# VHH binders against Prephenate dehydrogenase [NADP(+)] (TYR1), part 1

Scores and structures below are computed, not measured.

Target 1, 284 residues: Prephenate dehydrogenase [NADP(+)] (TYR1), of Saccharomyces cerevisiae (p20049r14to297)
Amino acid sequence: KVIGIIGLGDMGLLYANKFTDAGWGVICCDREEYYDELKEKYASAKFELVKNGHLVSRQSDYIIYSVEASNISKIVATYGPSSKVGTIVGGQTSCKLPEIEAFEKYLPKDCDIITVHSLHGPKVNTEGQPLVIINHRSQYPESFEFVNSVMACLKSKQVYLTYEEHDKITADTQAVTHAAFLSMGSAWAKIKIYPWTLGVNKWYGGLENVKVNISLRIYSNKWHVYAGLAITNPSAHQQILQYATSATELFSLMIDNKEQELTDRLLKAKQFVFGKHTGLLLLD
Below, numbering starts at 1 at the first letter of every chain, in headers, positions and changes, except where a header shows other numbers; antibody chains are not in Kabat numbers.
F, E and O are the ipSAE of ESMFold2-Fast, ESMFold2 and OpenDDE, as the mean of both directions, binder to target and target to binder. V2 is 0.75 times the mean of E and O plus 0.25 times the DockQ between their complexes.
Where letters were taken out, [cut] stands.
Atom coordinates printed by the task and the answers are left out, and those that the model quotes come from them; centres of patches stay.

## First folded at step 1 (VHH)

Design a01 (framework vhh_enristomig)
Fold by ESMFold2-Fast, scan of step 1:
Formats: C-alpha cells, sequence, structure tokens
Structure a01 (fold): chain B 284 residues (1-284), chain A 121 residues (1-121)
C-alpha cells in the first residue's frame, strides 16, 4: 500500500516522516513550481517527492490533502479526479465542512472518504494527543481499518466523530476561545493601555499572569488560524454570537447596577460548570 | 501581516565575505523553518539554505562549507554568513518563510524584495 500526501507544510511533513519511519511507502507533492527546490531540500527524506498531485493520486491507495481549508476545493478539483478506484481520501484541515464538500463534489464515487485532524501542533510529541478520525463515506469496510493501522504510528488518542460533530466542537472550544481573547486584546489596543501597566514586574503569579500569557499566545498565531476557525466554519458564527451576546448582557447588568440579577446569573453558570462531571477548576 | 526584509548585500571581491540579514515580523518566528533562496540574472531561482526551528540546518551542495545560516529568535532575524565568495554567487538573495499547511502560496511564496550580492571579477 502506498500513502500519498498532497501538501508538505508543517503537518503534511510530520505525517510523511512518521509514516515512512513506521515502514510505509509514502509519496508526496506540493506546488509544482517548487519541485526543484523541494527535491533539494528533502534530498535525504525517506519519502518520495513527485512533481504534482496527479502523480500522487494515480499511485496512492490512501491520500491525505494537507492543505489550507480555503484552498482545499481548488486542489481537490485539480487532483481528485485522478484518484484510482478504491482510493481512500481525506484531509488534515481544522475545518471539515469545506473538505467534505470538495471531496463529494470532485472525487470519483468509487473513492472512500475518511478524513483526520490531529489536535496538536507540528513540533510536539504526537503520543497521547487527540486525533479525530471521521469515517464519512466508506464503501469498502477495510478502508476504516486501514486508516487506523496507518495512524497507529502516531500513538494518538483516537476520537471518532462525524464532520458535523467535529466542526461544532471546534467552534465551541477553539473558535470562541480565540474570539474572546482577540476581543480583549483589541480593547486594550484601542484604549492604548496595557492591562499590566500598574503591576509590571511586581506580580509573579496568579490568575493575572495566566490571562496575559494566554493573550500573548493567541496573538502570536498567524492571522489565517483565526480565519479558518471563524470565517470558514459556519458553526463558529453561532458560538461567537452567543459569546458576544452573553458578554453584552453581563455588561448591561453591571452598568445598570443590577447586582442581584448579575449574582444569580453567575451562580447559575458556576453550578452548571461545577455540577457537571468536569472535576476541574478552570482558573489558576 | 507577514513581513520579511532582507539587507546586507553589496559589492565584494572574489574570496570576500558578506553577512546577510532578514528581519521577520507578523508571525511567531521561532516556530518556523526559514530559508534563503537566490536568483542570478538569466537563471532560475535556487534554494540556498534552510534553518529549522530547533536549529538544525541544510545547505545546497554549491554553498556547503562556504555559507553558514543562523537565526536569532530574540530579534526575529535570520542570517546568512557568506565566505569565499565567487563570481557565480552573484544574485539577488531572498528570505522565505516555509508554509504551515502545505499549499498556501502566500505563506510559502512570501518573499521580501531581496538584497543584491555582486561578486566582481
Amino acid sequence: as target 1 above (284 residues)
Amino acid sequence: EVQLLESGGGEVQPGGSLRLSCAASGFTFSDYAISWYRQAPGKQREWVSTIYSGGSTNYAESVKGRFTISRDNAKNTLYLQMSSLRAEDTAVYYCAKDYSEGWDSYEFDYWGQGTLVTVKP
């Protein structure tokens, strides 16, 4: 069996190296105009680099499109039709709806669609990290077992979801979290006052340090991470709207001195959080 | 907004040395592999060297032993120390950020205006 990877960015490269180290035959491509540079750069790599996705599609039994979500439709439209009968095809994007739509539109009906998402960065140990596997369309029962066998080398905690479940959970957890901290940072920028101004280097611990570090971490990300999590994922719109609405309502209670109603809302939220089987304190 | 700004080029005699710099902004510099490329007049683009986030390096055969790539993560700056320069090293040198998800041409193809290195005969 041959595994194909279309897209040699950070995650595609991680997959290619992990799969070749585990003994799988791997063929990869990225944009054709960079073939000569990439061939020199990866001269010592264990995977085979080929000029374009047509060569990957025609030779592979399992293909992973490791490309940005906004580009997935274009790339699948170009290389998808070259996939052979019985090929398993999936992606590695953080938003699955555009991926599924592209696969259903452009892939031969003979192809199975099983897609994945590793919920970690490219330079961390994959062992124990969550890996989502979505069995969207499989005519061949062996396909799901094959994908699991390939992914076993990552030693990840496998989580099986539908693509709708994946996008909703991503929107609920990652998109709204980023939106909340981007909103705080945007407010600080408009005020022109860093929230740490009065205590610079005078406080060494506690919740304030946690807040500042999370904000710095989120603002250190590339802009396209936010676009992918929020703009491209329709599920994110409702979650972000709910966050904004809740923040505005709490603010309204504060400005109107509605202390009892504010207290009641906060106590209900606390009961919900601690009354569930979370078992976690969500603060430092 | 990703920005890459190259500097340090100029005219030098054969056997001379130059140190190129690339100032980066708009992304977490320490998380990415950053590369040097060059393009000589009338020739195609050529990869020169890459330094990975962990500090490991790779070099094109044509420059091995003569060029040294390095990075200063505190200053978000990439360097290329060039020694034993030859006429064939004459080119515009570009700093390029590797892409994060594989196909985004904007991120992969993000190049500054370059810095010209001329090795006089």
Scores: ipSAE 0.000, ipTM 0.243, lowest interface PAE 12.1, mean pLDDT 80

Design a02 (framework vhh_7nfr_2)
Fold by ESMFold2-Fast, scan of step 1:
Structure a02 (fold): chain B 284 residues (1-284), chain A 122 residues (1-122)
Amino acid sequence: as target 1 above (284 residues)
Amino acid sequence: QVQLQESGGGLVQPGGSLRLSCAASGFTFSSYAMSWVRQAPGEGREWVSSISGSGDSTYYADSVKGRFTIARDNVKNTLYLLMDSLKSDDTAVYYCAADLYGSEYWDEYDYWGQGTQVTVSS
């Protein structure tokens, strides 16, 4: 069987290399205008590079669209109709609603829709990291087992969700996290503070190290990752608004010297977070 | 009762090596990130290295990167710092520290050891 990857950005390339290293036949494409440059760049790669997504779609048994969430609809509209009977199709984006809408609208009805999301960056070891698998539409019972067999090479901890569950959890956890650190970094830039200078060479503690690394990791992402996490995910809008409201309320308590009310609010939050078993989750 | 007990410090010549250990008890060791923090005479505290609860992620200060290695043994509840190519400016009291993110409001570390002295001189 042939695995197709449409989009050779960081995650697409990670998947292509992991799958070929595991012995899978992999066929890839990116933007057609860059075909000659990419062919030269990946001349020694184990995967096969082809000119466009029509060639990937016509030859693949399982296709992963590893493209920006904001572009998924256009790309699936172009290449999706070329998918052969019984093809399994999924994406690798941080927001699943746009993927599901595009797949349902543009794919042939005989295609199965099983999409994935690796909850880690492309530069970390995939072993033990969470991997969400969403079995959205499977007319063929063997499709889900096939996707699991392909993904086994990542040695990830598989988590099975609906796309609605995924987007809600992502909004609740990742979108607000990104919004918080984007707003923090924007504030640093506006007031001309460089947090690395303040911490790095004198009194750089554990939490300071964690903060700096999260900030660098979030700001190293291209802007379209934020679009996928927030702009194209309606669940994120309410969560980001709640974060902004809560931040404003906490700061109001701080500037008004309302220590008791601030303490009570933080203790309630702590009770909620630690009232059930919560393991330590650290940076990758 | 929580205890963190460092050992392995001492006097060593420049270019030498030392192995520090930190024995932990009284808490679920594998649930805590562990760090080494040092304090040189007349200076503030300087973070040296951290390791995640599982041991899968390690972080180093630029001043020690390539020379020091942090490791942990979750079966023995012990943290290690392997120090190679020691320099005079590595002279400090070395503390091990445990951190459960979000458990303290103004402190970065939940638990601290008592420290072990490392002196690098000829």
Scores: ipSAE 0.000, ipTM 0.090, lowest interface PAE 21.5, mean pLDDT 80

Design a03 (framework vhh_brivekimig_d4)
Fold by ESMFold2-Fast, scan of step 1:
Structure a03 (fold): chain B 284 residues (1-284), chain A 120 residues (1-120)
Amino acid sequence: as target 1 above (284 residues)
Amino acid sequence: EVQLVESGGGVVQPGGSLRLSCAASGFTFSSYAMSWVRQAPGKGPEWVSSISGSGDYTLYADSVKGRFTISRDNSKNTLYLQMNSLRPEDTALYYCARGDYLEWSGYDYSSQGTLVTVSS
């Protein structure tokens, strides 16, 4: 069996190297105009570099599109129709709806659609990290088992979801978190006051240290991450709007000195969040 | 009880200097951070600078950083603002306030203000 990777960005390269190290035959491509440069760059790589996605599609039994979500439709429209009978096709983007729409529209009907998302960065050890596998359309039971056998070399914790479940969970856990800390950092920048400038560095600890680390990590991301998590994920829009609404309501209660109403609002939220998981999660 | 009285305002040409003073009484001056807040004609109040009770820590708005210096003399219960390289944009009524850099919402008391006019 031959595994094809279209897109040799950070995650595509990680997959290509992990699969070749595990003994799989791997064929890769990126943009055709860069073929000569990429051939020199990857001269010592164990995978085979080919000129374009047509060659990957015609030769592969399992194809992973490791491209930006905004480009997936165009790239699948170009290379998808070249996929052979029984090929398994998937992506590796943070938002699955654009992938599924492109795959359903442009792939031959005899192709299976099984897509993945590694929930970690490209420089992190993959062992024990969560890996989402979405079995969207498979005519052949062997396809799902084959994908699992390929992914086994990552030693990740497999999580099985529908694409709708994936996008909603990503919106709830990632998009809102990023939006909250981006808005907090924007507020600090606007008022031009940062705690470290007051000589309070020696008082870092507990929550302050956590706040700094989360803020630095989020602001270290490229804007493409924010676009993928929020702009191209419709589920994220509703969640971000609800966050903004709740923040404004709490602020209004604080400014109006509505202490009892504020306390009641927070108590209801606490009961909802922690009451259901008292035996599993204990926070001070 | 608590009283803050400013002085030192006036009319000055662009590039000039002024030193504002604020005499405090009715509280233990050294136990409180102090701030300068200004209000330009037709605009809302803007925080300018703050200083800790000990005088060891200072903070400035970006618009005045490098030009203004806040200081205090706890033995005389007096807060100062040295304003150098003044610009027309610095024209405002300047208030002395007890409290930190949270603008007027974080202040316990503010003074009557002293007018600074930069024009030529």
Scores: ipSAE 0.000, ipTM 0.080, lowest interface PAE 22.2, mean pLDDT 80

Design a04 (framework vhh_7n9e_1)
Fold by ESMFold2-Fast, scan of step 1:
Structure a04 (fold): chain B 284 residues (1-284), chain A 123 residues (1-123)
Amino acid sequence: as target 1 above (284 residues)
Amino acid sequence: DVQLVESGGGLVQAGGSLRLSCAASGFTFSDYAMYWGRQAPGKGREWVSGISGSGGSTAYASSVKGRFTISRDNAKNTLYLQMNNLKPEDTALYYCAKEGYDFWSGYEYFDYWGQGTQVTVSS
């Protein structure tokens, strides 16, 4: 059995190395124009590097598309039709609807669609980290077992979801965070104050350092990230609306000097957060 | 491996101009947003500017908006920062940074910084 990886970014490389270290046969590709550079770079790697995704698709029993979400449709349109009968195909993007649409449109109907999403950073111990596995379309009962057997080498906590469940959870947990920091940064820009630049080096560490790092990440990132998280994800709209409503309600209580009502509202929120979880782990 | 090499810094008088360059290698340059940051002597790192992979969108810190222009040449894998009307407070080590993936969310953050190029503005 051969595992194919299309895309040797940080996550694709992590998978390729983990799978080869576990004894799996792995074939990888990235953009064809970089083949000569990459074959020199990965000359000592245990995986096999090939020129393009057609060669990966024709040789693999299980293929993972480890590419940017915005490019998944184009790449699957190009390499997907070259997949052999019975191949299992998936991706690892943070929004699954574009993957599922591309796979259903471009893959041979004899291919199974089982996609994954590792919820952890690169170059980290994968043991105990969450791994979402989505069994979207499997005509062969052994396909799901095979994917689990491959992923077992990561020693991750497997979470089994539909792609709709995955995308809703992603929108609920990430879109609001971006909206909140975009709103905060927009307010700072409007009043022409950015807290961490007032007395540079005064607030290096703790929550202020976290605030600065999140702000730098969000305001220096690709604009299409916001489109993906919010504009093209209807699940995000309701969550952002609720955030805006809650912020306005809290502000109203503050300006009306409704200290008891404000306290009660905050205590109910605190009870929900901490009552739902038996502790919050903070890694400073 | 990803490599970013900054150049173009130097000594310049207040009101003058400099153009910084960042030569990128080890990744598909046009697929990633790129950033400039700086760190003044005895101060913390601050973000200066960002540009999308296509070059279609740019952003600037308020302190440099209207004076600095970020651009890129995807054919040459090079990022630029045109700095006009330089002030003594622009004195800093300037860093080029690449967008990366945040694998917790699958979305982008900047994950690699170069060694930097020194800009000194005399009054």
Scores: ipSAE 0.000, ipTM 0.111, lowest interface PAE 19.6, mean pLDDT 79

Design a06 (framework vhh_7ubx_2)
Fold by ESMFold2-Fast, scan of step 1:
Structure a06 (fold): chain B 284 residues (1-284), chain A 121 residues (1-121)
Amino acid sequence: as target 1 above (284 residues)
Amino acid sequence: QVQLVESGGGLVQPGGSLRLSCAASGFTFSSYDMTWVRQAPGKGPEWIATIYSGGSTMRDDSTKGRFTISRDNAKNTLYLQMTSLKPEDTALYYCATDLEYSSGWYEFDYRGPGTQVTVSS
């Protein structure tokens, strides 16, 4: 069996190297205009580099599209129709709806769709990190078993979800968190107050230090991480809207000095968060 | 091999307009997101706008009412239409794209040399 990887960014390269190290036959491509440069760069690699995704598609039994979410539709439209009968196809984007739409639209009907998402950055050891596997369309049970056998070399904590569940959980956990801290940072920029400036050995401490560090971490991400988490995920829109609505409602209660209603809202939230004593983590 | 070349900058009076262009070559332009960034003397780089391969856009709140990003895939060209220019818009404007992962907030795989925009009387 041959594993194809379309896209040799950091995650695609990580997969290619992990799979070849585990003894799998791997064939890769990136953009054709860089073929000669990449061929020299990866001359000692154990995977085979080819000129384009048509060659990957025609030779592979399992293909992973390791490209940006905003590009997935165009790339699958180009290379997807070249997939051979019975090929398993998936992606590695952080938002699954665009992948599934592209795969359903452009892939031959005889292709199985099983997509993955490693929930870690490319510079982290994969062992113990979460890996989502989505068995969206498989005509044969052996396809799912094959994908699991390939992914076993990563030694990741495998999590099985539908693509809807994946996108909802991503929206609930990551998209809202990023939106909240991006909003806070945007507010600081508009009023021209930044904790870094005020924290010159004078104003750091306790929860303020935690807040500043989270903000710096989120703002250190490339802008398209936010696009992938929010703009292209419809589930994220509802969660971000709910966050914004809740923030506005709490602010309105504060401005209108409605202490009883505010207290009731906060106590209900506290009861939900600390609910059943399920092992919640507390910051100190 | 990848080249991004900006043009259209110059001296303009407050309230004026300019249209910046970025000519791209060496990659499949239509398949990639394109970004405009500016950097004023003595300041860090500031992201202005991104247009995705699919045509949707994301713009900085402070400029989105005055600046419009667009692209012409047939000509491999990215545009930034700037209106109601202010002295604080004075900066070097450059286009950028990520064809592979970059390590930092304003670190792109590729960026052009930039085109200078000076807003002054």
Scores: ipSAE 0.000, ipTM 0.115, lowest interface PAE 19.1, mean pLDDT 80

Design a07 (framework vhh_enristomig; at its last look DockQ between E and O 0.02; V2 from the best seeds 0.00; counts 0 for: pae E 15.0 > 2, placed apart)
Fold by ESMFold2, look of step 2:
Structure a07 (fold): chain B 284 residues (1-284), chain A 121 residues (1-121)
Amino acid sequence: as target 1 above (284 residues)
Amino acid sequence: EVQLLESGGGEVQPGGSLRLSCAASGFTFSSYEISWYRQAPGKQREWVSTITSGGSTNYAESVKGRFTISRDNAKNTLYLQMSSLRAEDTAVYYCAKDSGYDILTGYSDYWGQGTLVTVKP
């Protein structure tokens, strides 16, 4: 069986390398105009690079679209019709509704749809990290187990959800992150002190680099994410309110020099949120 | 600085036609594919059409046969000719510089400010 990967961004490349290291045959592409350049770059790679997504789709038994959600409809419309009869198709997007809609709209109806979401960045060891697997359409009885067997090489903690459950959980958990980073950016704008104004070399450290990259991503795509947080999801409203309340309480303790009370609250929060973890944390 | 400026939006009757323009600057327009997206009130932004640097076109199923994308590389301008307009086509239309993998910069998505198209009964 052959695994196809359309899109060789960082996550697509991670999957391609993991699958080939596990012994799977992998065929990959990115945009056709980059083919010659990528062929040289990946000349020593174990996966096969091909010119475009038609060639991936016509040769693959399992296709992973590794593209951003905003582009998924365009890419699937272009390459989906070239899929073989009964191909399993999935993606890697962090918001599943647009991905599922694109697959249902543009794929042949005989294709199965089983999609995934690795809940970590591409620089993280995949072992023990959450991997969401969504069995949306399984017309062939062995498709789900095949995807499970392919994904086993990541050694991730597999979590099975519907796309609706995934998107609800993602919206509920993303609200605080967005509120926090949008608020920091607003504070930076008012005070006129930015992390990057302290010097480029200051961003070489891991935590500062992560902070800047998250802030830039959130502000770069802020309109449709911000609108969702502000307008359409009552759970997001509640989480934002709780974030604002908690931030104000902690800041009040800091300003009032209540060191012991602050420490006790932070330790209780740490125990509640991370309490079963005794090993190395991602940033430690 | 990459800039994309949409224009040509307005109010039209059902069945009418409208031509949108997108003026591009700050990059080599002829070297990149450019797309149209739209966002209806209360909905997520959706892809409409793409034209490659070589002139190949692709369309969302909902607009195929009614919309025509084109580009004028000499004027750094993208166009969307919309015909047989329906109430469902009411949206803010955005042009976007779509990214593929770039070995130097990675993905790079740039958006215009949008132009409103309203189709009224």
Scores: ipSAE 0.000, ipTM 0.293, lowest interface PAE 15.0, mean pLDDT 79
Fold by OpenDDE, look of step 2:
Structure a07 (fold): chain B 284 residues (1-284), chain A 121 residues (1-121)
Amino acid sequence: as target 1 above (284 residues)
Amino acid sequence: EVQLLESGGGEVQPGGSLRLSCAASGFTFSSYEISWYRQAPGKQREWVSTITSGGSTNYAESVKGRFTISRDNAKNTLYLQMSSLRAEDTAVYYCAKDSGYDILTGYSDYWGQGTLVTVKP
């Protein structure tokens, strides 16, 4: 069997290499206009590089779309119909709703949909890391078994979710991050004290730099990935609204000097977040 | 936010040399491969060179033997030493982190603003 990968970004490449190393036949493509340069770039790669997603789709038993969420619909619309009969199709997006919608809309109806999401960065060892597998639509048990066998080469901790459950979980991170950085930006603007004024090397860390820059972009009403993901993830909408509401209420308590009420509310939240949970984490 | 800032571009005569720099921030520089691309007027962007996190290098055939990619992880800086420059090397040169995927941000491309290299007789 042949695994197809459409999109050779960091995660696409990671998967391509891992599957190839495991002995799977792998066929890959990226944007067609970059074929020639990628052929040179990956001349030593063991996976097969082809010109476009049609060629991948025709030859693959399992196709993984590794493209940005904003383009998933367009790319699937283009190459999806070229999927051979009975192929399994999945993606790697961190927000699954647009991906699933694209698959449902543009793939042949005989295609199975089994999508995945590694919950780690592209340079992190896949071993022991969480890997979400979503069996959205499969006609045969063998399809799921096959995907599981392929994914097993990552040596990741497999977690099985629906795309809805997945998006709820990811929304927590995306929405909270957005809201937090927005708050930071707002605070800086209000007090007119900014990170670059606080010291020469205070923000040396990569993560801190990311936080600062994202905060500034958010406050400046510039496009950023977190906002985009939050917009596309319905689960994030409610969270953002709740965050805004809660923030307002907390500030009101502060202004009103209601110390006890504030304390009680915070402790309740603490218990909820850090208390013992049953079931899947981050679904509530 | 990932930021890439290219510098070192300018005008040079054929056969000359130039060294480009790319200052990177917003990510763990040492953990990622970084690449140079270029775009000539009226042409498509093309890959020039890549250096992996481990230090392995690869070059486009058109620049092989003339260009040298290197990195200083301590300074979070990528370099491109260009020698034996030709007219056809005239382009805006971009530093790029390959299309990335992150659990938080998803799929994204990171490019600098570019630096212009002009090779004129």
Scores: ipSAE 0.006, ipTM 0.225, lowest interface PAE 9.9, mean pLDDT 85
Fold by ESMFold2-Fast, scan of step 1:
Formats: structure tokens, C-alpha cells, sequence
Structure a07 (fold): chain B 284 residues (1-284), chain A 121 residues (1-121)
């Protein structure tokens, strides 16, 4: 069996290297206009680099589209129709609805659709990290087992979801985080205060360093990531509204000097959070 | 905000040398592959060199044996030592972090503002 990877960004490259190290035959491509450049860059790689996704599609038994979410529809429209009968096809993006729509629209009906999402960054040790596997359309029972056998080399903890469940959980967990830090950054910009510049400010350290780095990382996103997490997902609206309401309520208690009520509310929140949290503290 | 800031460009005569630097911030520098690219006015982008997180290096054939890429993870800085410079090396040089998936952000390409190298007699 041959595994194809379309897109050699950091996650695609991680998968290609992990799969080849595990003994799988791997064929990769990225943007055709950069083929000569990439061939030089990856001359010593264990995977085979080919010029385009048509060559990947025609030779592969399992294909992973590891491309930017905004490009998935265009890329699947181009290379998807070249997929072999019985090929398993999936993606590696943070929002699954665009992948599923592209796969349903452009893939031959005899292709199975099983898509994945590693819930970690590309330079993290994959062992023990969560890996979502979505068995969306599988006519061949062996397809699901094959995907699991390939992913076994990552030593990840598999989580099995529908694409709707995946996108809802993503919205419920990430939408508020984005909204909170976008709100903080917009407040800084409006009042024109940013005292965390390296070399000129003593507040660049500890918890403030963590806060600044998260804010900068979120603001480095392209706008469509915010839209995907918040604008186009009704579940996210309720989470963001609750965050805004809770922030206003806490502020009101502070301004009215309601120390006991504020304390009681924070203790209940602390008990709930720490009662549910089973991992290490994240402020390292 | 991921930031890459190139410096060290300038004018040199053929056969001369320059050392370019790229100061990185906003990400865990030591964990990523970082590359040098260049682009002359009216020409296509050209890949120059890449260094992996482990220190392995690759070079375009046009610069092999003349350029040396290195990194200082303690200083979050990438370097390109250029020697035996030729007129065809004249370009704006860019420091780039390859696109990749991140748990919060998805795919993102990070490029610096560039530093101009001019090789003329």
C-alpha cells in the first residue's frame, strides 16, 4: 500500500517522515510551481517527491490532503477526480465541514472518506497526543482498519467523532479563547497601550509573557480562521455571549465592592475547573 | 505575532562576502525549519537554503559551496554567510518559516520584510 500526501507544510512533512520511518511507502507533492525548488530541498528525504497531485492520486491507496483550509476546495477539485477506485481520502485541517463538502463534491463515489486531525503542533512529540479520526464515508470495511494501522506509528490516543461533533467541540473550546484575546488586543489598540516591548519594559515576564505570546499568536491568524470559528458556527455565538456576560457581571461586582459575592463566585468556578482538569498546570 | 526581521544586506563587489541575520520572535524558534529565499526585481522567487531544527542543512545548487546557513537557538537568530558573491546574487533576501498546521491557527506562512544585497563592480 502507498500513502499519498498532498501538501508539505509542517504537518504534512511530519506525517511523511513518521510514515516512512515506520516502513510505509510514501509519495508527496506540494505546489507544482515550486517543484524544482522542493526537489532540491527534500533531495535526501525518505519519501518520494512528485511534481503534482495527479501523480499522487493515481499511485496512492490512501491520500491525506495536508493543505491550508482556505485552499482545500480548489485542491480537491483539481486532484480529487484522479483518485483510484477504492482510494481512502482524508484531510488534515482544523475545520472539517469545508473538507467534507469538497470531498463529497469532487471525489469519485467509490472513494472512501476518512479524515483525521492531530490536536497538537507539528514539533510536539505525537505520543499520547489526541488524534481525531472521522469515518465519514466508508464502503469498504478494511478502510477504517487500514487508517488506524497507518496512524499507529504516531502512538496517539485516537478519538472517534463525526465531522459535526468535531466542528462543534472545536467551536466550543477555541471560539471563546479567540474572542477573549481578540477583545483584549482590540482594547489595547483602542486605548493605545502596549507596555510589553522587549528591552524597554519590566513587565515582559511571568504570566504577562504567556498572555502576550498567546495574543500575538492569535492575531497572526488570517481572518478566515476567526470567521470559521465564530461567524459561521451558531454554537460559538452562545459561548462568546456567555463569556461577555460573565465578564460584565464580574466587573459589576468589583465596581460595587461586593467582595464576598465575588469571592464565592470565583471559588465555585475554581472548584468546577479543577474538579474537571485531570492534567498538569499549564503555567510553566 | 510571528516576526522575522532580516538585516546585514548592502553593496559589495564581485568576490566579496556578507553575513545576513534574521531575528525571530513570536514562536518556538528551535522547533522549526527556517529557510532563506531571494527575489530579484522582475524575477521569480528562488529558494536558497534551509536548516532543520536538528541542524541539518540543504542548499540550492546555485549557492552550494559559497553560502553557509546556521542558527543560534539561544539568540533566536538565523544566519546566512555569503562568500564569492556574483552579480546574479543581487536580490532581496527573505527569512521564511514554512507553512504548517498549528492547533489554534491552521496553516500560516511567515515571511520577513527582506534585506537587499547588491553585487556590483
Amino acid sequence: as target 1 above (284 residues)
Amino acid sequence: EVQLLESGGGEVQPGGSLRLSCAASGFTFSSYEISWYRQAPGKQREWVSTITSGGSTNYAESVKGRFTISRDNAKNTLYLQMSSLRAEDTAVYYCAKDSGYDILTGYSDYWGQGTLVTVKP
Scores: ipSAE 0.000, ipTM 0.325, lowest interface PAE 13.5, mean pLDDT 81
ESMFold2 (binder alone), look of step 2: mean pLDDT 80; pTM 0.795

Design a08 (framework vhh_7nfr_2)
Fold by ESMFold2-Fast, scan of step 1:
Structure a08 (fold): chain B 284 residues (1-284), chain A 122 residues (1-122)
Amino acid sequence: as target 1 above (284 residues)
Amino acid sequence: QVQLQESGGGLVQPGGSLRLSCAASGFTFDDYAMSWVRQAPGEGREWVSSISWSGGSTYYADSVKGRFTIARDNVKNTLYLLMDSLKSDDTAVYYCAAEYGSGSYLDEYDYWGQGTQVTVSS
């Protein structure tokens, strides 16, 4: 059996190396315009590098699209139709709805759709880390067992969800983060103040640098990834609304100099977060 | 752990030249495509230029083509932006950014620097 990886970003490369180290035959591609450069870079790699996703699709029994969610529709539209009969296809994106829509629209009907999401960065040990496996469409009963067999080499803690469950949990855990930093950036733009460009040194250090970098990173993403997820997901709406309400309440207490009430509210929040979830976040 | 440190900004007259540097540490520099992104006061971020992990491919925004040159030194883990024929519209904070692998389908940066101010004024 041959495993195909389309996209050699951080996670695609991690998967390619882990699968080849486990003895699987792996064939990979990235953008065709970079083929010669990538061929030299990966000359000593155990996986096979080919020019494009058509070659990956025509030779693979299991394909992982390790591409951005915003690009997956276009990439699957191009390479998906080249998939052979009975191929298992999945992605490795943080939002599954765009993957499922692309796979259902562009893949041959005889392809199985089983998609994954490793909930960790590419430079950490995969052992014990959570790995979501979504068995969306399996016409062949052996397909799910095969995907589990391939993923076994990661030694991850496998979590089985529907794509709806996955996207709900992802939105619930990330919706506030994205909403908070998007609203912060929009506030800077609206008041036309960006304090980090002022003075001799443009950065003030500490948490301010972290805050600005997170904002810049979030604003570097495609708008439809975050805005679409927040707009179309009722669970995200509830969490974002609660965040906005809490922020407004705290801001009102600050403006009205309600020091005692503000202190009491912050101490209750601190007790909930750190009293119940002892110290782990302070170690990182 | 990961750091991108820009330098070389300052005040320059229109038509002048500047050389920006970005010192990288805490990651394997030669595995990352590097970019320069700028932000003018009251404006959004604008991508300026990118260079592949090896330095074999370079890309430029239309507004800077022919005037700016991006380069890297993988021995010194340093990214450069050589800016010629500077215009008032080039006034901005310039940020160094890193993205794993040239040609990946990832359109997002993994790491950002703190920025360095470039002011083009008479």
Scores: ipSAE 0.000, ipTM 0.114, lowest interface PAE 22.2, mean pLDDT 81

